# VHH binders against Lysine racemase: the designs that were tried, part 15

Target 1, 368 residues: Lysine racemase, of Oenococcus oeni (q04hb7)
Amino acid sequence: EAIHRSTRIEFSKSSLAYNVQYTKQVSGAKTLWLAVKSNAYGHGLLQVSKIARECGVDGLAVSVLDEGIAIRQAGIDDFILILGPIDVKYAPIASKYHFLTTVSSLDWLKSADKILGKEKLSVNLAVDTGMNRIGVRSKKDLKDEIEFLQEHSDHFSYDGIFTHFASSDNPDDHYFQRQKNRWYELIDGLIMPRYVHVMNSGAAMYHSKELPGCNSIARVGTVVYGVEPSEGVLGPIDKLKPVFELKSALTFVKKIPAGEGISYGSKFVTSRDTWIGTLPIGYGDGWLAEYQDFQLLIDGQKCRQVGQIAMDQMMVALPHEYPIGTEVTLIGKSGKYENTLYDLHKHSGVPPWKITVAFSDRLKRMVV
Key: E = the ipSAE of ESMFold2; O = the ipSAE of OpenDDE; V2 = 0.75 times the mean of E and O plus 0.25 times the DockQ between their complexes.

## First folded at step 5 (VHH)

Design kq (from k5 with Y57R; framework vhh_8k46_1)
Fold by ESMFold2-Fast, scan of step 5:
Structure kq (fold): chain B 368 residues (1-368), chain A 121 residues (1-121)
Amino acid sequence: as target 1 above (368 residues)
Amino acid sequence: AVQLQASGGGFVQPGGSLRLSCAASGRTFSDYAMGWFRQAPGKEREFVSAISWSGGRTYYADSVKGRFTISRDNSKNTVYLQMNSLRAEDTATYYCATRFNYGSGSYSDYWGQGTQVTVSS
């Protein structure tokens, strides 16, 4: 983390809490598990995890074992689901840390049974209804796994079952309807565990009423981080509060004569005498080349980023001289203007959740 | 409330192109998502394409992906549907709509006047 640099991510605790409450209200879910994978969608794994319970979050979902271990080692005892499959040799560690652990095959369970010893693993069964990522695809395989868990209750607790909806935020719901129908076909007549969780952000926001018996738990990320999953196509954007801001400050200000190029190898050439500011942020920080020429906010004014984005710094065109240290808002509010993640998506072609996760560990994360 | 007027339909041969337009009035156009639906004779109205209020997110039905492009010009309060490589099965009345409600593929009560597209040789 480069703490002696002005560039930082600020995220709003109150906005995150509001979005948790809003998601529970819209979905009717009484339980919300927040996805904190990929550094909490770039917001900061430990920073988000430390405040999640206070925000009304009932549990955390991570993609890899190491994310869960990091949360535990930080002193956080919240409920944690490991969504991604883990190597069977780590089953005892997952049990030791009390993780709800996702499993996709009977063979994995048989192998875990041999190495758990005195540990009892909390098991979440993955069902593939059309996403084609993880999980069993047949009722027979699912039934065989459930029977194995019931027969080996000394080593396993059958606590969860889930599927992932690939297109729950799409106005064309044919794919969602096929996955939903397949889900109900596969679970029909089977013993269900206490945690049946199928609602990602789109399903929670748009399809909860179509998921009877399976709509009590929302396992969401995007919507809680303040991004409407369809960007206003299926739901209103103004009912969610923005969570994420990216800010920096001018480290250098210089007047460049007409006809000069900005930055080494840059194709930008000044047409008139221009004030140029330097910012301590570049693609090494996650401000990608696709974001070139985006309009940043300085004292309520839009100022175009100019020249090539370098690894550690970039330039911005200024309407007049500003003092060094003047705050620059790349994403967020400045005066009466706001640069949203949606605005950056429009400019770059990079969707909001990919924007926020791309920011490197060099940027300090601050709860505001 | 918002008013929508669709135009640009017509007769075209298979493989041809058409550009549909939907002009909006009455509200701040740039604050709302816009979409296109179509209805062929004897069939239910189906989703074709949608664009978010910012233009940063676009959606397409599988049947039109790679052939149709949705865009918007907020300065003209207009959304466009560029239709390339047209097929006989694209023959339908095309409608534009605004999105104000959540729900599975369902749009608000603000429907534009339809424009007929006929693909035939």
Scores: ipSAE 0.434, ipTM 0.747, lowest interface PAE 2.9, mean pLDDT 88

Design n3 (from k8 with S57E; framework vhh_8k46_1)
Fold by ESMFold2-Fast, scan of step 5:
Order: structure tokens, then C-alpha cells, then sequence
Structure n3 (fold): chain B 368 residues (1-368), chain A 124 residues (1-124)
């Protein structure tokens, strides 16, 4: 983490808390589990996890065992769900740390039964309703898993069951309807556990009333981090508060004289002496090549990023000389202007969740 | 409320001339660069010309260089486009737009405020 340079990610605790409350209100869910996988969508795994309970979050969902372990080792005792597949040899460790652990096959359960010893694993069954990622696909396989869990209650607690909706944020809901119908078909007549959780961000925001018996838990990421899952197509953008800001400051300022024939790109030119600022951020930090020529905000002014984005540095064209140390907003508000994740998506073709996740651990994360 | 009122369009024969005006209100005109864009039926908006806030620099699309002249009067909150030697392919609705972007942009998406447009028809 390069904490001694100006480039940093700031995320708003109050905006995150607002988005939690809004998601619970819209979905009707009384329980919200926040996805903190991939460094909490780039916001900072431990920074987000430490404030999640205060924001109204009821549990954390991670994709990898090590993310859960890091949270526990930081002294956080909150509910943690491991969504990604775990090698069976780590089943005892998952139990020791009190994780709700996702299981996709009977064979995994049979193998875990042989190695758990005195440990009792909290199990979340994955059901594949059409995502084709993880989980059992037939009622028979699901029933066999449930029966095994009940017959081996000394080693397992049947605590959760879920599916993932691939297209819940798509205006064409045909695929969502097929997955929903398949889900209800598969669980019909089966013993249900304490946690039945199917609502990702799209399902929570647009389909919660269509999920009776399965709409009490929202397992969400993008919406809580301030991104409307359909980017305004299905729901209003302005009802969510932006959480993520990226800021830097000018480290160097240089004047390039007129007449050198310098071109900043085919779409932007100037015939006058031009001030160029340097920023301590580049593609090694996650400011990708696709973000070339994006507008940056300096003291309420829109300034074009110019030249090649280097590994550790990039340049911005300035209307006049600014002092070294002048703040530059890459994502966020400055004066009357705002650079949103949607704006950067439109410019780059990179969607908001991929933008925030791509920022490296070299960037300091700060709760504001 | 921000308003940009474009005027001066009309029908002309090839080789003719028109002077477009764009009167601005509701913002600090002298702090904004001004641009002219045009849109022919069924086509996207394209850049025509732009002038920096102080009037010290002007930019032109290659298709209009030498034929069109952009100017501004900050005391009157007005930008002008003098169009000479008009061609059939200059037929379009002409829009004025205001921008604070630096360096000056050729992209319509970078402009903050837009006028309603004025129609220019060049035909025999």
C-alpha cells in the first residue's frame, strides 16, 4: 500500500448505510448480506467489513476462504458466508472459523465427513437453476444431499440453500422467469434450512415480490456500493448514493510552449502554450488504458487526461498553472461536476463493478 | 435557467452565405468555450467550429476550414458563425453549445449546454 502518496480511494460510510437501508426498503428484506469479495468490490476488504454492522449489514459474503479468514483475524465476529467452492481439505478450517460454507456436490460432503473429526460444518447448498456455474441441477441430487446432511448431523448443520440469478437486472426477464420457475420446482417438498437466499442486487431491486418464501434475505453487492444494477434502465440512478471516490493531486506542473505541434489525441488540440500536470496514478494502480482521455476534475473544472497512461503516472492538460498539491478528482464530485462510475463506463466500455475491482492494493482505502 | 438561442438559418443557393447567432443566458458566458455542431437528417451530430472563452483561439472541422468563421462577443453573450461558399452538404440543423472542457473538445458529449438549433438548407 503506498500510503505516502496523494492517490487514494475514499468511500462514504453514510452513503453505504443509506444504500443498505434503501435496498432493504425496496426489497422488503429484513436481512442483508453484503458481498465483500474481491477486496469489497475494490473498496477495501477490512475497511468495509469493520464498518458493515454499523451500516445495517447483517452478514458478509466472500468468494474465497482466505477472505473470510482475514476478516476473522481482524477481530470481526460477524456472520460470514463463503460463496466460492472450497477444497474439501479445508472443511475443518471453515468449521473452526464458523463460516457458512457453500457445497455443490454429495461427493464433497462424503469426503468432508471423513475429515471433519470433532468439527461441525455449517453448510449452504448451491442449486444451479441455469447459471451453469456451481451447484446441483436435479431434485434427486438436492434431496440426496439434504438426506446425507440429516443422517450426518454430528458433522454437518444444514443451514443454507441458494441459487444465483444470471439475468435479474435484464429488462428482458424471460431468463430470470425460467430460473425462478426451476428454483421453485427443485425445492418443492424438500426440507428448507434457516437461510434461504436467492436475491442478488437485481432480484432484490426488481423481483423481490415474485420470490415468496425466499425474499427475506438480500445477498447483494453492487447496489450497496452505490451502483444501480441496470444503470438506470429498470430503476432510478438518483435513489442510490455514490459510495466510491478516487482522488489524487498534482505532483508536477510544466508549461509546453505553442508551436511544438504537440497533439494530445485526434479529438483534442490547442495552439497556445499549455500547462501539463502530472498525477501519481497509472495502469499499475488500476487506471486502465481504456480510460485514456477521460475528463478529470480540478477545482470545479473539467480537464482532459492527455498522453499515454504510464504504469505509475499520467498527465492532464490544465487551463492555467495550478500549485503542486492541487487536488484532482478522477471519480467523484468537484464543484458543480461529478464523474460517476456510469460516466467512466460510457467512456471506456468497462462496467462499474469491473472498474472498482481493478484498483490495486497499492491504493490507500479511506472511510469518510 | 440556462438557454442558448440559435438563429440566422434559412434557405440559400449553393455558393451563398448565412450568419448564425447564438444568444446565451443563465450562466457566466465569458467562462465558457462555445462550439457549433450540425446534424443532417438521419446522421449523428458532427463538430463544425469552436472558440475558447477569451476568443483567442478558434478551431474548425476540415470540411469548413476557409469557408466558415467563428467569433464571439462576451459583452453581448453571443457567439457567431459566418458561413460562406455554402454547399449542398452543409444542409443541417446547426446547434450552438457551451463547454468548460480543457483542452477544447471536438466531441458533442463533452459539452455542458445545448441550444435548440437553427435549420440551414442549401439547395438549388
Amino acid sequence: as target 1 above (368 residues)
Amino acid sequence: AVQLQASGGGFVQPGGSLRLSCAASGFTFSEYAMGWFRQAPGKEREFVSAIYSGGDETYYADSVKGRFTISRDNSKNTVYLQMNSLRAEDTATYYCAADTYFPLSYESSDYDYWGQGTQVTVSS
Scores: ipSAE 0.065, ipTM 0.560, lowest interface PAE 6.0, mean pLDDT 89

Design n5 (framework vhh_8k46_1)
Fold by ESMFold2-Fast, scan of step 5:
Structure n5 (fold): chain B 368 residues (1-368), chain A 121 residues (1-121)
Amino acid sequence: as target 1 above (368 residues)
Amino acid sequence: AVQLQASGGGFVQPGGSLRLSCAASGFTFSDYAMGWFRQAPGKEREFVSAISYSGGSTYYADSVKGRFTISRDNSKNTVYLQMNSLRAEDTATYYCAASWDEYLGSPYDYWGQGTQVTVSS
């Protein structure tokens, strides 16, 4: 970790809470499960998990068993869903920690049955309606799994069933309609569990009314972290509050003469004497090469990042000399200007969820 | 809408001369640094020359210094590149660019359509 540098991620608890309530209001969902996978979309696994309940979150969804264990070991007793597949040998651990555990095959259930004891495993069945990631694809296989769970109620509780919509945020909804129709075809006439959860961010925001019987739970990430899933195409950007900010400070300031190139390998040339600042952030921190040349914010002014982004540092052009320690906003507000994740996406081609996830554990995460 | 219209390219023999022009519209030309870049077949885009918003400072790549001259006319919203003593190695598509911050070469600068320069005998 490199937490003793000025470079840090700040995320807003109040904005996160607002987005939770907005998502519930738009979708009509009474229950919201927040995806905290991949270090809570880069916001900080434990930092987000510790405040989630206070923000109106009803449960947490993680991708891997270790994320769930880390949350429990931090003293958090909230509802936790494990979305990704786990090795059957860890079924007793998932049972002990009371995780809702995703299962994709009858063979996995049969193997788990041989090693589970007094503590029942809470089971979430994965149904593949077209994403081709995890889950069973036929009504027969789904029925066989449900029947097995009912016949082995001493070891299992049939608590959840879900599918994932691959294109719920696409303006062309043909693929979504096909997955939705397949979902209803597959579950027709089957015994349904307590938790039926199909709404990711796009489905919650744009398709909730088309999901009768399956729209009470929103299992969302992107929208709660302040990113409109279609980036304004299907829904308004300004109804969500930004959550994520990235800030740093100048560590060095120097003047360079006209005609001098900036940074190693740069194709950029100064046409006049220019003040250059150095920032303690580079691609090793997650400020990727694709972000080169982005307009940063200093004292309410736009200042272009110049030259090649190095592993641990980068340069910014300044309108005049600033003191060492002057704050630089890479993502967030400064004066009348704001750099959004949408702005960085437009500049770099890297979508907002990949931007925030890419920031390394070298950066301090702060709840504000 | 922002437009940069490059012109003046063509075929020329080694030792010949060409004058490229880049006419700008849709932004306050006098506030922008202007420059020329070129790209030869199979090569990366390379810097050729730049001029400050006021015209008070010019810069040239080592390969063209002494042979090329950049100038601008803020009253006509036009930047020029006078190319003398042309060599076969100058064969490329030439692009003009505008940047408000005096740094040129970013894909986010205003870029014109290229004009082809071919130097051969």
Scores: ipSAE 0.000, ipTM 0.256, lowest interface PAE 14.9, mean pLDDT 88

Design n6 (framework vhh_8k46_1)
Fold by ESMFold2-Fast, scan of step 5:
Structure n6 (fold): chain B 368 residues (1-368), chain A 121 residues (1-121)
Amino acid sequence: as target 1 above (368 residues)
Amino acid sequence: AVQLQASGGGFVQPGGSLRLSCAASGFTFSEYAMGWFRQAPGKEREFVSAIYSGGDSTYYADSVKGRFTISRDNSKNTVYLQMNSLRAEDTATYYCAADTYFPLSYEYDYWGQGTQVTVSS
C-alpha cells in the first residue's frame, strides 16, 4: 500500500464498456462473462467487479475460491464462475456463496455429496479437449459425471459444461480444429446444461461461427481489457479501445553536468549537461528491469527512462526543467503520443497480459 | 532495414565551411531525435549537436556553439549539420545517430557509417 504517492493505474470504464459491446457484436454472443482473475488482469479485482454490470458484463469468472469470496464480501451479487479446482472440503462454502463451481472428476462429486448436507452446489463440468490442464478426457467419464449429477439432484445442479482452447489466437488453426472436433465428439448425445461455454477471447474473435450450439456465451478477458489477442495478426488492433493507463509525477528535478553517472553503478553517463527527473516507481511496483530505457511521456514529449531502475524509484531524462509534480505517462496518452501495451511488449519481450498483472498492490487503482 | 547514410565531408581550409547530411531510412524519421557525434584519431567519441523530433529544440557542445547549426527536413528524412568557421581541432569522422528521445549518453538506437572531415592548411 503506497497509495499516498502520484504513481497509479487508471482504467477507462467507457473503453471497457465499448470492448464488451464490440466483443458481443463480433462473436454474436448474447452473454459475456468477464475474467477478473489475477486482480482483474491487474486492473483491480473489486474496482472492475463493481462496474462490470454497468459495462454490459453478464457474469464474472475467477480462478480461485478466495477471489469469488472477496467479490461477495464487497456486496456484489453478480453471477460468478470459479474456473479453477477447489478442495472438496470447500464445496459447502462455494454453495453458500452461490458460485458456479468447476468440477473435474467423479470422485470429487462423490466426496462433495457426503458433505453438502442441505446445500445444493451449482456444477460446471470441465472437459479436457487437448489443453491438458483440467477436466475429464473420455466420453465415458463425462457421461458418468452427468448421470451422477442427475441421480443426486438434491445436492447438485448440472448448470455448466466447458472446455478451454489452447491455441484459438494462433494463425495456424490445426490444434484449434483438433480441440473443436474432440469437443463435439465428446458431447455428442449427452444431456447439455443451461451454460455451454467454450469461447475464450481468441475463439470469440476468430472462430465463433465454427462453434454452433456453443457460441452463445463468451468467457473472455484479454479482449475486454483492450488487448487484441493476436496483437493484430488475426484481427485489427484499432477496433478495440485501450483500457489501461499507468501514470506518475516528478518528485525531484535537477541538472547534472556532462560526464556524470546516473543511478546505481553509473552505467548511464551523460554526454552533456542535462535535466534529470525522479519518479516514485520501480521494480518493486512492477516496472520490471526488462522495461529499462523505455520512452516515457511528459507534457506531450518523449523522455527516455535513464539509468538502472531501482526498487522504488527511477530517473528520466528531460529536455528542460519541469516543476515538481509534473505528470508523467508511462502507459497511455500524452499530447499527440501514446505508449501502448503493444509498444512495451515490443521493447521488453513481456506480453501485454503479463505486463498488467505484474503491477503490485502498492499502486492505487482508479476507475476513470 | 535501418540505414543512416552520412555524407558531405571532405578537405577544407581553416575558416572554411562544410554541410554534412544524414539520409535516414527504415524507421519513422519524424518520431526520432537526431544527433551528430565526432571521433578524432586516438580520441573518444564526443557529442557535437542534437535536434528533437519536431525540430524546435537543438543542443550544441560548447566547442561548436555559435559555429555549427543542426537542422532537419522531415519530408526528406534528412538531418543536416552546417559547419562554419572550421578549425584544425574539428578534424574527425562525423557520425549521425537516431534515438526515440535525445539520450544523455553516447548510446543511441541507430548509428551511421560516418563521414570524414579534415581541416588543414
Scores: ipSAE 0.000, ipTM 0.262, lowest interface PAE 16.7, mean pLDDT 87

Design p1 (framework vhh_8k46_1; at its last look DockQ between E and O 0.02; V2 from the best seeds 0.00; counts 0 for: pae O 15.8 > 2, placed apart)
Fold by ESMFold2-Fast, scan of step 5:
Structure p1 (fold): chain B 368 residues (1-368), chain A 123 residues (1-123)
Amino acid sequence: as target 1 above (368 residues)
Amino acid sequence: AVQLQASGGGFVQPGGSLRLSCAASGSTFSDYAMGWFRQAPGKEREFVSAISRSGGKTYYADSVKGRFTISRDNSKNTVYLQMNSLRAEDTATYYCAAKFTLYIGSTPEYDYWGQGTQVTVSS
């Protein structure tokens, strides 16, 4: 983290808590597992994980083993699900840290059985209903896995089963209906574990009533981080509270005469005498080239980012001279204006979850 | 409120292309998600494509995915549907629709509909 500069991410604990409660209300889910993969969608893995329970979160979902280990080593004993595949050689470590571990094949289970020793692994079975990512695709393969888990209860606990919906936020729900029907076909007549979890953000927000017996757990990220998954196509955007803000401050201010070039290659040329501010943020921080010319907020005014974004710095056009140290809001509220993740998505073509994830570890993360 | 006018339909042979336009007037266009729907004779109206208020999320019915492209130009208050590799089964009246994306005035359904533009794909 670079703590001796103004650039920082602030995320709202109260807004995150509100979004958790709203998601539970809309979906009817009694249990909410928050995806904290990829540095908690860029909000800060440990910062989010430390406050999650207080916000009404009932468990954490990570994609890689190391994310789970980092949470445990920080002293957090919350329920943790590992959604991504792990190399079988790490099954004993996953058991030692009490992770609910996702398994996609019988062969993986047979290999794990030989190396677990005295460890007992908590197992989450992945079922592929049409996303074609991970999991078993046939009822026979699923039944074989469940029977293996029952026959080897000394090494395994059959605790979870899930599928992932690829198109739960599409207004054309034919693909969702196909995956849903395939899910019920595959599990019919099989013994179910304590955790049956199929609701990602779209399913939780738009399809929960169509998932009887499988709608008590919401395994969500995007909605809790304040982003409506369809960006208004299916649901209103303002029923969720924004969580993420990005702020900086002017490090330098000078007046540039008309006709002068700004930044690398002088591709931007002033049309009139212009005050230019410099900000300590660039593409090395995650402010991507696609964000070129975005309107930033300074003292309740819109100010265009100008010239090429550099690795560590960028320039902004100012209506007048501001003192150095004047706060600049890149994402968030300033006066009567707000720059939302939707606004940056519209400007750049980069979707909200990719925007927040792309910010580097150089940026300090603060709970507010 | 927003008023919508669809245009750009016509006759085209299989494999051909058409671009439909939907011009909006009467309110803040950039606050709306936009959609295209179609209705063939004797069939119910079906979803074709949608674009979010940001323009950054696009959705397509499986039947048109890879062949149709939705886009919007907020400076012109217009949404477009580029239709390529047209098939006889794409013959329908095409409607544009607008959905207000803020809670006040929002419904699960599209709020405003245009009059439609006829697309006929035949040899």
Scores: ipSAE 0.602, ipTM 0.843, lowest interface PAE 1.9, mean pLDDT 90
Fold by ESMFold2, look of step 6:
Structure p1 (fold): chain B 368 residues (1-368), chain A 123 residues (1-123)
Amino acid sequence: as target 1 above (368 residues)
Amino acid sequence: AVQLQASGGGFVQPGGSLRLSCAASGSTFSDYAMGWFRQAPGKEREFVSAISRSGGKTYYADSVKGRFTISRDNSKNTVYLQMNSLRAEDTATYYCAAKFTLYIGSTPEYDYWGQGTQVTVSS
């Protein structure tokens, strides 16, 4: 992180808490697990994980083992689910760190059984109902896994079972209904574990009432990070609070005569004497070249970013002189104006999670 | 409120292409998610495609995926449906619809509907 400059992400714990409560209310879920994979969708793995419980989050979900280990090493003892399959040789370490661990096959369980020693692994069974990514696809295979877990209870605890809906945010719900029907077919008559979790953001927001007995746990990211999963097709986009602001400050200000080029290649040329500010953010921070010409917010006014975005800096046209140190809001509110992820997406064509996941480690993250 | 005018329908041979347009007037077009629906005689109206207010999220019914493309041009207040590789079962009246996305408590139902444009695919 570059902690000795003005450029920072400010992550709002109050907005996260609001979105968690809103999601629980809409979905009826008693339990919410927050996905913090991919550096908490770019917001900061540890920064978000440290405040999650205070915000009403009941557990954390990560994609890879090292994300879970990092959370534990930061002193966080909250419930952690590893969603992605792990190499069987790491099963003992997943047990030692107390992870609910996703398992996709009986062969994996058989291999883990041989190497767990005195360790007992908390197992989350993956059921593939049509995502075609991970998990068993037949009732026989699922029964074989459950039987194996029960026969080897010195090494395994059968604690979770899940599926993932590929199209829960689609107005054409045929595929969702097919996956839902397949799920209930597969689990019918089977011993169910403590954690039955099938609701991603779309299922939680649009289909919870259609999931009886399987709608108490919402395992969500998108909606809690402030993005309506369908971006307005199935629900309103202004019911969720943005969870972060991106801010910087002017480090250089000068008046440029008419006819001068700005930045590399001099593609932007002043048409009149213009105040130009410089701020310390560039594509090295994840402020991509596609964001060129975006309207920044300074002192409650819209100011156009001008010239090519450099690796570490960019320029903005100012309506008048501003002091060095004047705050610049790239995403967030300034006065009566607001820039949102939707506004940047609309301007650049870059999808919201591609925007935030692209923020580099250099970009400082602060919780506010 | 927004008023919608769908156009671009017509008669086409199987395998042909058509481009439907839906022009909007009244309210700010960029505040609406847009959808295309179709209804054949004696059948219920069914979902075809939808596009988010910004144009960044698109959705398709399984029956049209890979053949139809939805797009929008907010500067012209218009949404489009490019229909390629048309089949006889695509014959229907096609309706555009708008859903306002900024009010608290909005439902998945679309609030404003165009009059429709006829698409006939026949040899």
Scores: ipSAE 0.084, ipTM 0.643, lowest interface PAE 7.3, mean pLDDT 90
Fold by OpenDDE, look of step 6:
Structure p1 (fold): chain B 368 residues (1-368), chain A 123 residues (1-123)
Amino acid sequence: as target 1 above (368 residues)
Amino acid sequence: AVQLQASGGGFVQPGGSLRLSCAASGSTFSDYAMGWFRQAPGKEREFVSAISRSGGKTYYADSVKGRFTISRDNSKNTVYLQMNSLRAEDTATYYCAAKFTLYIGSTPEYDYWGQGTQVTVSS
């Protein structure tokens, strides 16, 4: 982490708390699990995980085993669900750290039974209703898994069952309805565990009333991180608060005469004497080439990023000379102006969740 | 204010050549990047070519690359557009511009515009 640099991601604790409450209110869910996979969608795995509980988050969901381990090693004992499959040889580790562990096959369970020893694994059964990523697809296979878990209760606890909706944030809910119907067909008449969870961000916001018996848990990411899942089509975008800000500072300031090219390839040429600032951020940090020409915020003014974005640096046109160290807001508020992730999305075409995930681990992250 | 006077337009056969000139008033010509734009009937004004203050950097629209050449003589306060291998689609009113910000791939910003000169390429 590059701490000796002004460029930083700031994560808003108050905004997170607000969004959690809002999500619970809209969905009616009593329990909210926050997805913190992929470095908490780029916001910082440990920073977000540390404040999650006090913000009303009831548990965490990760993608890989190591994310869970990192959280535990940081001293966080919150409930953790591992969403992705793990190699069976790591089943004892998952048990030792008390992870709810996703399982997609009977063969996996049989193999795990042989190696768990005195460990007891908390099992989350994956059901594939149309995502076609992981999980069983037939009622027979699901029954076989449940029966196996019951017969081998010395090594397993049947604690969870879930599916994932592929299109729950689409104005066209045809595919959602298909998956929903498949879900209820598959689980009909089966023994259900303590945690039945099917609502991702889209389902939580728009379909919770359609999921009787399965809407007590919201397993969400996008919406809690302040991004409206339907981009305003199905829900209001102004009800969520941004949790993400990106700030930097001028590292160099110079006056460039007219007719000069800025940065690689001289894609920008000055028409007059122009003050140009340099920022210590580039596409290597996650400020992608697609973000070129975006309006940055300096001292409550919009300032155009100019020239090709370099790996670790980029330039901005200034209305006048500013001192080195002047704060630059890339995403966030400055005076009466605000740059949102949605603004950057509109500018670049890059989805908000991909914007935040793209930021490298090198960037300093802090909770504010 | 900078006044721009364009000249050199006219009628030419396909494959022919024309040379446009734009003379700027004042003594600060060398402080401006210069550019040429064109507008055909029913179409939006489009970028054709630009040249930096010193003349060291030149830019061309893809449609005119290899055919058009921009140059400037700061001692004469004049920018030129040599147009070779002219095509019917080059028919437009051509405009000279000064003190504009050139950003390739974006809409140019400009401060001063000359009167248009008509170029007609027809057999």
Scores: ipSAE 0.000, ipTM 0.210, lowest interface PAE 15.8, mean pLDDT 93
ESMFold2 (binder alone), look of step 6: mean pLDDT 80; pTM 0.802

Design p2 (framework vhh_7z1x_3)
Fold by ESMFold2-Fast, scan of step 5:
Structure p2 (fold): chain B 368 residues (1-368), chain A 122 residues (1-122)
Amino acid sequence: as target 1 above (368 residues)
Amino acid sequence: QVQLVETGGGLVQPGGSLRLSCTASGFTFSKYAMNWVRQAPGKGLEWLSGISRSGGSTSYADSVKGRFTISRDNAKNTLYLQMNSLQPDDTAVYFCARGFTLYSGSPRFDYWGQGTQVTVSS
């Protein structure tokens, strides 16, 4: 409802496409499925989904049924995987929309079998190798699910199997090695489906060569959105292109005398006569209190956000008077400077994925 | 000189509670995210919980979610961990750490305390 303000998220189609190709090249994966959960990591669910194929994306992964339905209703026929668990009563709807649907238990399959009627559900089996979130944990339970799917081929297609690696971006790979070994132990001697997909961003970038038979599909998010999963420790940050920018513009500019407080509660007091700009962005938009005092970029200059961040507005200290309407870059490039998601993470303690997903629907999303 | 000092550990019965504190000095505490990490005897480090600069954002490992609560008091330069429903598996040395975690939980910590021992047994 506030999309007419200057405050906007811009995301680069060319950078996203580059990151897709780079991820395929590094991992050797022939197929890339892009995670578009949580409003495509805040980039805009439909905006990202509409351009994904053109960027070289082979399929979309969502966490909840409603995200998949929204993509279909927007006229997008791309391959869609539902990663999160769905209530069994929605199994017929998942089948109707041709979703690859994640299943974690034999009991769920038995219940679905009773209600699918004429529908045939495309099934992705979740295997828990150490994430302790979803999926079966024993070879017996996995074998029982596969046998059930084979015995009820009129209602189910056994199309996928996967696990999630908890620590694939950790320099200490002990936990990754344990999950990897458990994965191969669990699948040994079992019938494998069309899609065997285990590579999240870290596994795709650092461990693909250690995943023979399971490294053809990369199911990734952060790396495609331009965030190096280890933030430069395991892989080079300069080989990925930033995708996400957050921009605004000055709505008001005034000179404040020395000794005056600015913003609610007078949290900041000027030590000298200071030019202050006002921006139409606040914590109601997703610019959190944790980001207070972050250096913003205006006309190639670093300008510190000052005073308390309000619900809809905040202030920035300026080196001189700027015209109203002067562009402000909160995240992105301005002149020789760049504010990265890594910079904001270091400043705030809020990780990149929480930063981008926290921006509200009040902000316009633009493909550039 | 940066210092982090943990207190509040000790022996507790299964099902009991403990509150750990970490007092920070030598830096502006309110400008840094903080974390709790533990190490059980003969095992590696396990990240438990993180808290943002202001305390407005928190995160937890699945092993402690719903049982442990991280909090901070920036006026007192103190980080807390409220531990409820303690289990024998919670027996470990608990460390306060300055820094942040990556999306997958991988730590990026630059300063650590000496640790405080928590023992959960009958």
Scores: ipSAE 0.011, ipTM 0.507, lowest interface PAE 9.0, mean pLDDT 89

